# Designs tried in a protein design chat: VH-VL binders against p56860. Part 6

Target 1, 255 residues: p56860
Amino acid sequence: MMTAEVRTPEQGGGPLTTEPRAPRSAPGHADASAPAFGPETDPRDIIRWALAAHPDLLMPSAFNLNGVVLLDLAAQAGYRGEVVFVDTGYHFPETLATRDRLESRYPELTFVTLNAGASPDDGQTPPDLYASDPDACCAARKVDPLQRYLKEQGPSALLNARSRDQASTRADIPFVEEGGARRRVNPLAHWTREQLEAYAAEHDLPVNPLYFDGFLSIGCWPCTRAVKPGEDARAGRWAGKGKTECGLWQGENKL

## First folded at step 20 (VH-VL)

Design o1
Fold by ESMFold2, fold request of step 22:
Structure o1 (fold): chain C 255 residues (1-255), chain A 120 residues (1-120), chain B 109 residues (1-109)
Amino acid sequence: as target 1 above (255 residues)
Amino acid sequence: EVQLVESGGGVVQPGRSLRLSCAASGFTFSKYAMHWVRQAPGKGLEWVAVINYDGRYKYYADSVKGRFTISRDNSKNTLYLQMDSLRAEDTAVYYCAKDFYDLSRYFDYWGQGTLVTVSS
Amino acid sequence: SSELTQDPAVSVALGQTVRITCQGDSLESYYASWYQQKPGQAPVLVIYGENNRPSGIPDRFSGSSSGNTASLTITGAQAEDEADYYCYSRDSSGNWLYVFGGGTKLTVL
């Protein structure tokens, strides 16, 4: 029996832009009424509407299946902005490799990595915080850097990859959410897991290879396990803590 | 259809170097990660190294880290393993193995292997 | 440290059911895949993920897991199933660190 050591992946990708998007100081685009979207609405039409209503639109992503599908649809619909990823120091190597494949696939987009160079032993959080209080660890390493960036950039809307068939808390998420610092647009809100998988296969999209192991929702390695048969898709996140929703989609993204 | 043919094995003395090659055909080589796996005579399987589809990510077993270098030439559909500072425990049949995706860890096709013997 | 442990040998009567086990701490979080190796041949992938069979693998082969243990089950064992069987998975947290188990020789009586 042998223990194998894995070399750290070569860092690829990162923001390459002569000028970051300037912060928005006014919520002028918050006045645009969203159309009545429904289950048969093409996600690209939702994205086109969002781009017209919110020229400062930003797209956060952790490069899960729905995020990868959204990214492709957004590029087709004319999105040319930033794809914002937070390096927590706890991502699977497969997640970082997926980010790099996506950056190579979409040179028209700007991939921004926040908290770049993070590692588990970098002192940002106490060594065992990821196990003892995963919400606090997530807040410090993922949510806080993203919220600081969003505050600085001031977008009037975010383009999010939520779908109705994921965690129980996502089953009721509308196509357009109000009630925070910015509007949140969910073009895939009605898409099923099967539709996401079919789209990714049809378009040969780069996906996280952990999906072949039954990882239906992939976060950082300390909080992610393979989903057991019959469980909710988010059950593999924060095992033993009763949590089924990532903090990125909860109140911390409302400013 | 898929074929993986290893070559470059042989008998070498400890401390010397050897380069293995794996010629691939019957699939789009540049879409998949590739692995080396070895098996000492009469022993079990040991994963050695992986290289992702475009060569940006390389990972090694602890037993070979710093001594072996995996590489690929996608224009020639060829995987390589440069083995430096060889030791007696490196004696094994070396298999070239195809990942069924990129870094998925599943080996859907294997070559027949090439024997490397490190002896005085 | 982390390792995948298999019994070195197991036997089954022709036509009967056998279970080959693989145990390791990391198997609570990561599923094992299973490889069959017949004498003088390269290994063949039999089961990946929890219970996915590659094309061409007979449906008498199945996989399962519970706690820190993964299992390969052969229902109605046939003479050609006589082989060495290896599990393969991660053996430490988070990094790309993968190992094979020591292998189990299956004898079909």
Scores: ipSAE 0.397, ipTM 0.720, lowest interface PAE 3.8, mean pLDDT 81
Fold by OpenDDE, last read:
Structure o1 (fold): chain C 255 residues (1-255), chain A 120 residues (1-120), chain B 109 residues (1-109)
Amino acid sequence: as target 1 above (255 residues)
Amino acid sequence: EVQLVESGGGVVQPGRSLRLSCAASGFTFSKYAMHWVRQAPGKGLEWVAVINYDGRYKYYADSVKGRFTISRDNSKNTLYLQMDSLRAEDTAVYYCAKDFYDLSRYFDYWGQGTLVTVSS
Amino acid sequence: SSELTQDPAVSVALGQTVRITCQGDSLESYYASWYQQKPGQAPVLVIYGENNRPSGIPDRFSGSSSGNTASLTITGAQAEDEADYYCYSRDSSGNWLYVFGGGTKLTVL
């Protein structure tokens, strides 16, 4: 009765020395002054410049009309980076569905959803903080997550969908914003709503269906309403709260 | 021309199951959310459920949540409603309705409906 | 769930104007759509948004909104306008539900 000792081979799993990935040398801020762009400059040319100057460029988006148009233009211009979305837990299903459509349409882009699966009851904030303190709510659920991610990724520039026609507070938005933590590029700075709508229609872009139901600017559902004819596009954002911006573009937490 | 044709209605006993179908034609079915709406005899309209264009998002009225399941087969241009644990109060004409787009707030086309009667 | 409230019945004389109103908290944020339903027929969309008419809907139908209300107005009511009218919108209670009003039976006299 010879008990054959099955020698279990000692799998010498040598410690995978994860060589510390050499700190990506911060690409030297090429102090190259932004070219003089004009109202007639093709946004794609601005994006091409931005990509050449800032190959680590990131695109934050909330997938409003401007964002959808910018995304298409950026893809055409050769953008192959991340589209960064923050799930606040208070987005409209239509917004999330629009994101998914865009992700499917642009497989060459990497869609990143920060705080994916967030909900009012996820414990990040009181579920009704938006009512008592919308600034605190936006700070916690939108600005802080994005800032943390941007700090981790450290992009030298952002590609933004802001335009002068969106609000009075944006009337003087330049193509390139200097200062702060990084450069901000606004290729759509001079595009009108009509131009954006026409472009989206011409290219059959996935626009959030709420836009066609009077939601000309779409954020979180507790803080967004449809606008009436003749109102400012952003009149439906934090209506009655004395708030006009989420905090991404103003103050110490400016992107 | 857009057409929506419901089927699968009939008489069923309480606690039983029934599956409704809605055959869609005349539009790109896979681009639009679809809804079920019901109307009890002599009563108003009641929204039942919605499914977005690719089936990733589904929402239900509280009255049917946990008992009804909305689904779709885009390859067959067909919307479904699986109704389990049927109750007398589920007796209604069931309409399939086309969403204007994807999870919008209005319906641009309706079927003619199929009658479901839940009776002992 | 947020409710939409309608008067159960209204009457209008032939050729006169009638306004059907829908009231609910969600209407502060969302537009309503309106559906006409005749006996034994499926509902038909007649108004959506602030004042949008689908193709084929007569221009005597119009929409408006104010505060927490939406209204369907028929200017110059015709006999064929006798029907049930339902408003529809989103429930803003956070569950992403949709809701119909209770319906208004319009009688044309």
Scores: ipSAE 0.339, ipTM 0.745, lowest interface PAE 2.0, mean pLDDT 90

Design o2
Fold by ESMFold2, fold request of step 22:
Structure o2 (fold): chain C 255 residues (1-255), chain A 120 residues (1-120), chain B 109 residues (1-109)
Amino acid sequence: as target 1 above (255 residues)
Amino acid sequence: EVQLVESGGGVVQPGRSLRLSCAASGFTFSKYAMHWVRQAPGKGLEWVAVINYDGRHKYYADSVKGRFTISRDNSKNTLYLQMDSLRAEDTAVYYCAKDFYDLTRYFDYWGQGTLVTVSS
Amino acid sequence: SSELTQDPAVSVALGQTVRITCQGDSLESYYASWYQQKPGQAPVLVIYGENNRPSGIPDRFSGSSSGNTASLTITGAQAEDEADYYCYSRDSSGNWLYVFGGGTKLTVL
């Protein structure tokens, strides 16, 4: 259903009549190389660098623990942009309540909800698609709306909450990912779950209440369960479906 | 010391209404979700309703949807349950319960309850 | 709504170990919590998540789960443990809906 747009640099003829002799960068584009960051680097320093390099920076979030911690650190570091959430129609009520609580706590940020008011029976997908083909359901209800918004807004970078400790598929993520349509900045890349939990507790951050029920990674309710002792944090996502990553970070639909 | 005091219980005929109140003290009321839980005489517990910390999110058991309304007044530290179209099956002790966070369903403090009897 | 099934009664000799069980399809996805209710009193939370004890709950109380079954274990049962015990967990839907089991009366002999 969704065709990911991968842009190839266009090579054209000489300058246009109204164009400067050399093309100027579009607003929000930056060409600065990232500093050498290390495991001990304060995430706020990474965020401050990202803001200076990418004034058009956007922050997508589903308001998991990582995302809530990142949101607080970003606000402290001077982020005043958008926090982009996709309403899939399948979020837990707790997730929607967490979004509202975060919005009230950070009035300096702009919370953007894509597909606000979505529901399982709103006609965006067949009603049983989440069970019969969860990848197609995710593509239609989460991936496509977000990719459409990002194409329309054209940010040069995204601020992401991923960390290496979340799953084996994330073990090698860097602080700054190059390639694709935009940079991806991962200020929490080297934070452990223990550090994230300690930070959230110390700062009394609004967290999804399901974390008290053993939900260590929270997606949409049809594909999310509590993790069992000894499982990694994302083992409860797509239980019984053989999936460990959302399509937003893998394959043709990678952001 | 956390204290939850329910009031407004009594005997009422089927089809009538009652409004329960729960006065809270000893904690920052506006920080926590609040619940109503009921127990029919000689029977088990039944969760009835929850309201989140600022009142924007409310959820109900199927047995009471459309008849009961939970609300709160954070300036008065008071939780309410408006019970309309009462039925004999609604006869119970109604407990006010404090969530230990917001919408966790874990109740760290309970009131002593107020009895509602719905009978002809 | 989903049902949580408990045996209505269980007995244990003083000082012995007892297990109270709770069964339901939703327990494949959601942990149960456990509430103790003594006669004439409001309930109290004894176990939440898989095996977290609130402050003031003796360490003889523990929780566990396997498949669609959650268990409350009391090791070295005391006379004051005589009470009704309710499991409590989420319904199988995506809505915010939680249900109690029917309760288990524990008698300490």
Scores: ipSAE 0.584, ipTM 0.821, lowest interface PAE 2.1, mean pLDDT 83
Fold by OpenDDE, look of step 20:
Structure o2 (fold): chain C 255 residues (1-255), chain A 120 residues (1-120), chain B 109 residues (1-109)
Amino acid sequence: as target 1 above (255 residues)
Amino acid sequence: EVQLVESGGGVVQPGRSLRLSCAASGFTFSKYAMHWVRQAPGKGLEWVAVINYDGRHKYYADSVKGRFTISRDNSKNTLYLQMDSLRAEDTAVYYCAKDFYDLTRYFDYWGQGTLVTVSS
Amino acid sequence: SSELTQDPAVSVALGQTVRITCQGDSLESYYASWYQQKPGQAPVLVIYGENNRPSGIPDRFSGSSSGNTASLTITGAQAEDEADYYCYSRDSSGNWLYVFGGGTKLTVL
């Protein structure tokens, strides 16, 4: 009666390939020298402060809801500088149309379109780079042009439309960021989507029509989809590619 | 009430030109993009062209690109479609459609259409 | 060009539920709109976005999406619902193109 010892196979715990945790882009350090703004602070007051502290302030924009709202608030607060947009060659027509509408609405502002006339076939990048290497595509088509311009202009600060409600990755965005090449001012840091929508509606702002079709965050058409109910606002950006940001706010290329 | 009324349809020979008009009323015409959509007899709907609210942006279906020109006169609340080099396959009822806003993917109002027949 | 495909014809018994589906790669990225067309009439928008109904459209009409599909559902079909139904969305092939589905003829039995 030979008792067959059932050798329990040692489950070889294969090394948990710790996928390199994408370096948590260190939340921009709050500038301790900035005024103590709070959630109830009027964004216009933040902008007025920024203008006083940084008369050479520039506003990069992709004319998302936040951007449109910021633009209006900035104009009201006395901003008369440039609105800097990068034409990647892959923008939605709706985005370009929104730009034009905004330009018409705010003649007191100077709209600057970098790389205007860009196209997928302009030789700047392989036509399929957005699919094969989205980071490289964004670097070449968006980040580099903007950085070059900003380097040339040399603004001491940027007025940004980022808010905590845009994505989990932006949950700790301060009103004023220090570090890098220049200060970053985020007047809308604490505004919710609902607040932004309400403001846009109240002031009849030209919001990109794609927003109302589920495009809560709008970039280039190859890398942007509508989000479904319950998804993160940025879930439609580079969906399936493991990318959540274009690179403007992270790493060595941080603006 | 929103109204869209197409006109200018008729029978034309191949290679000829025709201009369609769409008179709009009941809404602020200058705030909305406008579209042309056509439907061949017994066939489905085909998008033809769009023009944004101020006329700066125009886009066309490949089937009509280079032959058709969409335009608008906001002072007259009128949308136009200039159709050149007409072909038999352009035979259709042509609808003007109001965009939901400006270059959205929705048509919230349609005209009754005007028939264009291209025949020898 | 990304095509939207629809069944050419479907039928539903009076008072029953029918689902008309549109399929296409663009639907992964874009919502569809749905248009009802009765014989000799212009199309009418019945659903847009995920599940938005224009004013005047009965609540028996609903929209949904999944993957590369969009669907129009009529819950409790009425005789007046007999019509052609077209889905519409953007062509995601890189150009500003819009595309209609081929249409679905709905017969109410």
Scores: ipSAE 0.353, ipTM 0.746, lowest interface PAE 2.1, mean pLDDT 89
Fold by OpenDDE, fold request of step 22:
Structure o2 (fold): chain C 255 residues (1-255), chain A 120 residues (1-120), chain B 109 residues (1-109)
Amino acid sequence: as target 1 above (255 residues)
Amino acid sequence: EVQLVESGGGVVQPGRSLRLSCAASGFTFSKYAMHWVRQAPGKGLEWVAVINYDGRHKYYADSVKGRFTISRDNSKNTLYLQMDSLRAEDTAVYYCAKDFYDLTRYFDYWGQGTLVTVSS
Amino acid sequence: SSELTQDPAVSVALGQTVRITCQGDSLESYYASWYQQKPGQAPVLVIYGENNRPSGIPDRFSGSSSGNTASLTITGAQAEDEADYYCYSRDSSGNWLYVFGGGTKLTVL
C-alpha cells in the first residue's frame, strides 16, 4: 500500500515582472536617399529597398492588372503588410471577387477593406452624385476614406502600382515620389502593359476578368467602360466627363 | 467533357416553393461562377441569378429578388436555386450556365434545362 | 432599365452574309456576347468580347461593336445557322444586372 505522496507543486507565483515593453523605438526614418533605379531594375529590388527604408509601408490597391502584379512581386520581395482597398459601393462584382481570390492566394498579407459593404444607397453620397459630380463622388467614396485610414496608420511610404504606360498623365512617374504626407514608391513605373500581362500569365495571377474585355483600367462601374483599340488605357475612366484621375495623386489631397 | 445537368423541375401551385439543382462535372467547379438563366415557353432568355466561385457574391434579377436564393455546394459540385413564393410568370425552362471564370458575363457551357410550371 | 434591343426576325439566303444587331446603352461600355439557340436545345456561345470565337464555332461567325451597338455577322450563311440568336451584356440601369436581348430569329432561305 505505497502511499504515493502527491507532491503539491508549489505554485511559485513569481511576480510577472511586466518588464515595460521598451517603447518600440520608432525605427529612425533613415532618410536614405532613394537609389538610382533604372528601367532594367527588378521591381522586387525596389520593393526590398522600400521595405528596408520604410518597414511601415502600406499598399493601396484597386486590384487592376498592375496592382495584382505588384501584389505578387511585393509578396515575393517579403512584404507582409496591409493591402488597403476602398469599397466605394460602386465596384464591379468582378473586382470584389478578384479581391477575394487575391486574399485567398496571399494569406501572408493582410487585406483591409475600407467601407466594406458600401452601396449606392448607403447614404454616403446622393445616388446620382457619380453622374452629376464625379469629383465629389470620388472624394467622398474613395479619397476621403483612404486618407483617413492613412492618417490613422501613418505609414512613412506607400507602395503603388502606377506605371508610365497606364496613361499620358503618368508618363513621367518616377520610381520614388517625394513630397506630400509620405513617400510613394512605384516599382512598376517602367513596366509595359505587355510585361504586366506576360507576368500575370506566367504566374497565373487572378486578373480581373473585365481586363480581358477591354477594361484596361477598372474603377467604379458607373464611371468605367471598356476602351477601344488605340485608346489610352484610362480613356474608359470617367469617359466624357473631362476627368482623368480620381484625385488620389494630385492636388491638396495627394496621398 | 463539361456536363451540367439540371433537376428538380415540376408542376407547382402559386405561392409554393421549389428547389432546383444543377450537377456539374468535367471541370473544377469551385473555380467558376455559376448562373441560372430561364426561358418562358416561346419566349426569350432571361438572366436570373449568379453566384461567384466561393458563394460570397450573389446577384439576382429584379424579377426574382427576395424570392429566389442561389447557392452552391462545391464539395458536391452542385448549384442550387431555391425558389419561394412562386408565381405563374416564373414558369420557364431553367438552365444552369457555367461562367468563363468569375463573373465574366460569358457562358461557355449550358445544361439541358429543367421545366418549372407554376399553375393553379 | 438598360434594355438590349434586337430585331425579332431576319432572313438570309444560303451562302450570303447577314448581320444581327443588338442595341443598348450598356453596349457603349461593355462588349456583348452572342448565343445561338436551336429549337429544343440549350443556347451555345458563338461570339464573346470584341471578336472572339469559342472552339468549335465556325469562322463564318464574327463580332463587332460600334457606339451603342453590337453585331453578330455570319459570312456565308449555312442552313444549320437557322436559329434564334441572343445578345447578352450588362444592364447598366443603376443596378448590377445582366440582360439578354429579345432574340433574333434567323431564317436561312
Scores: ipSAE 0.141, ipTM 0.694, lowest interface PAE 2.8, mean pLDDT 89

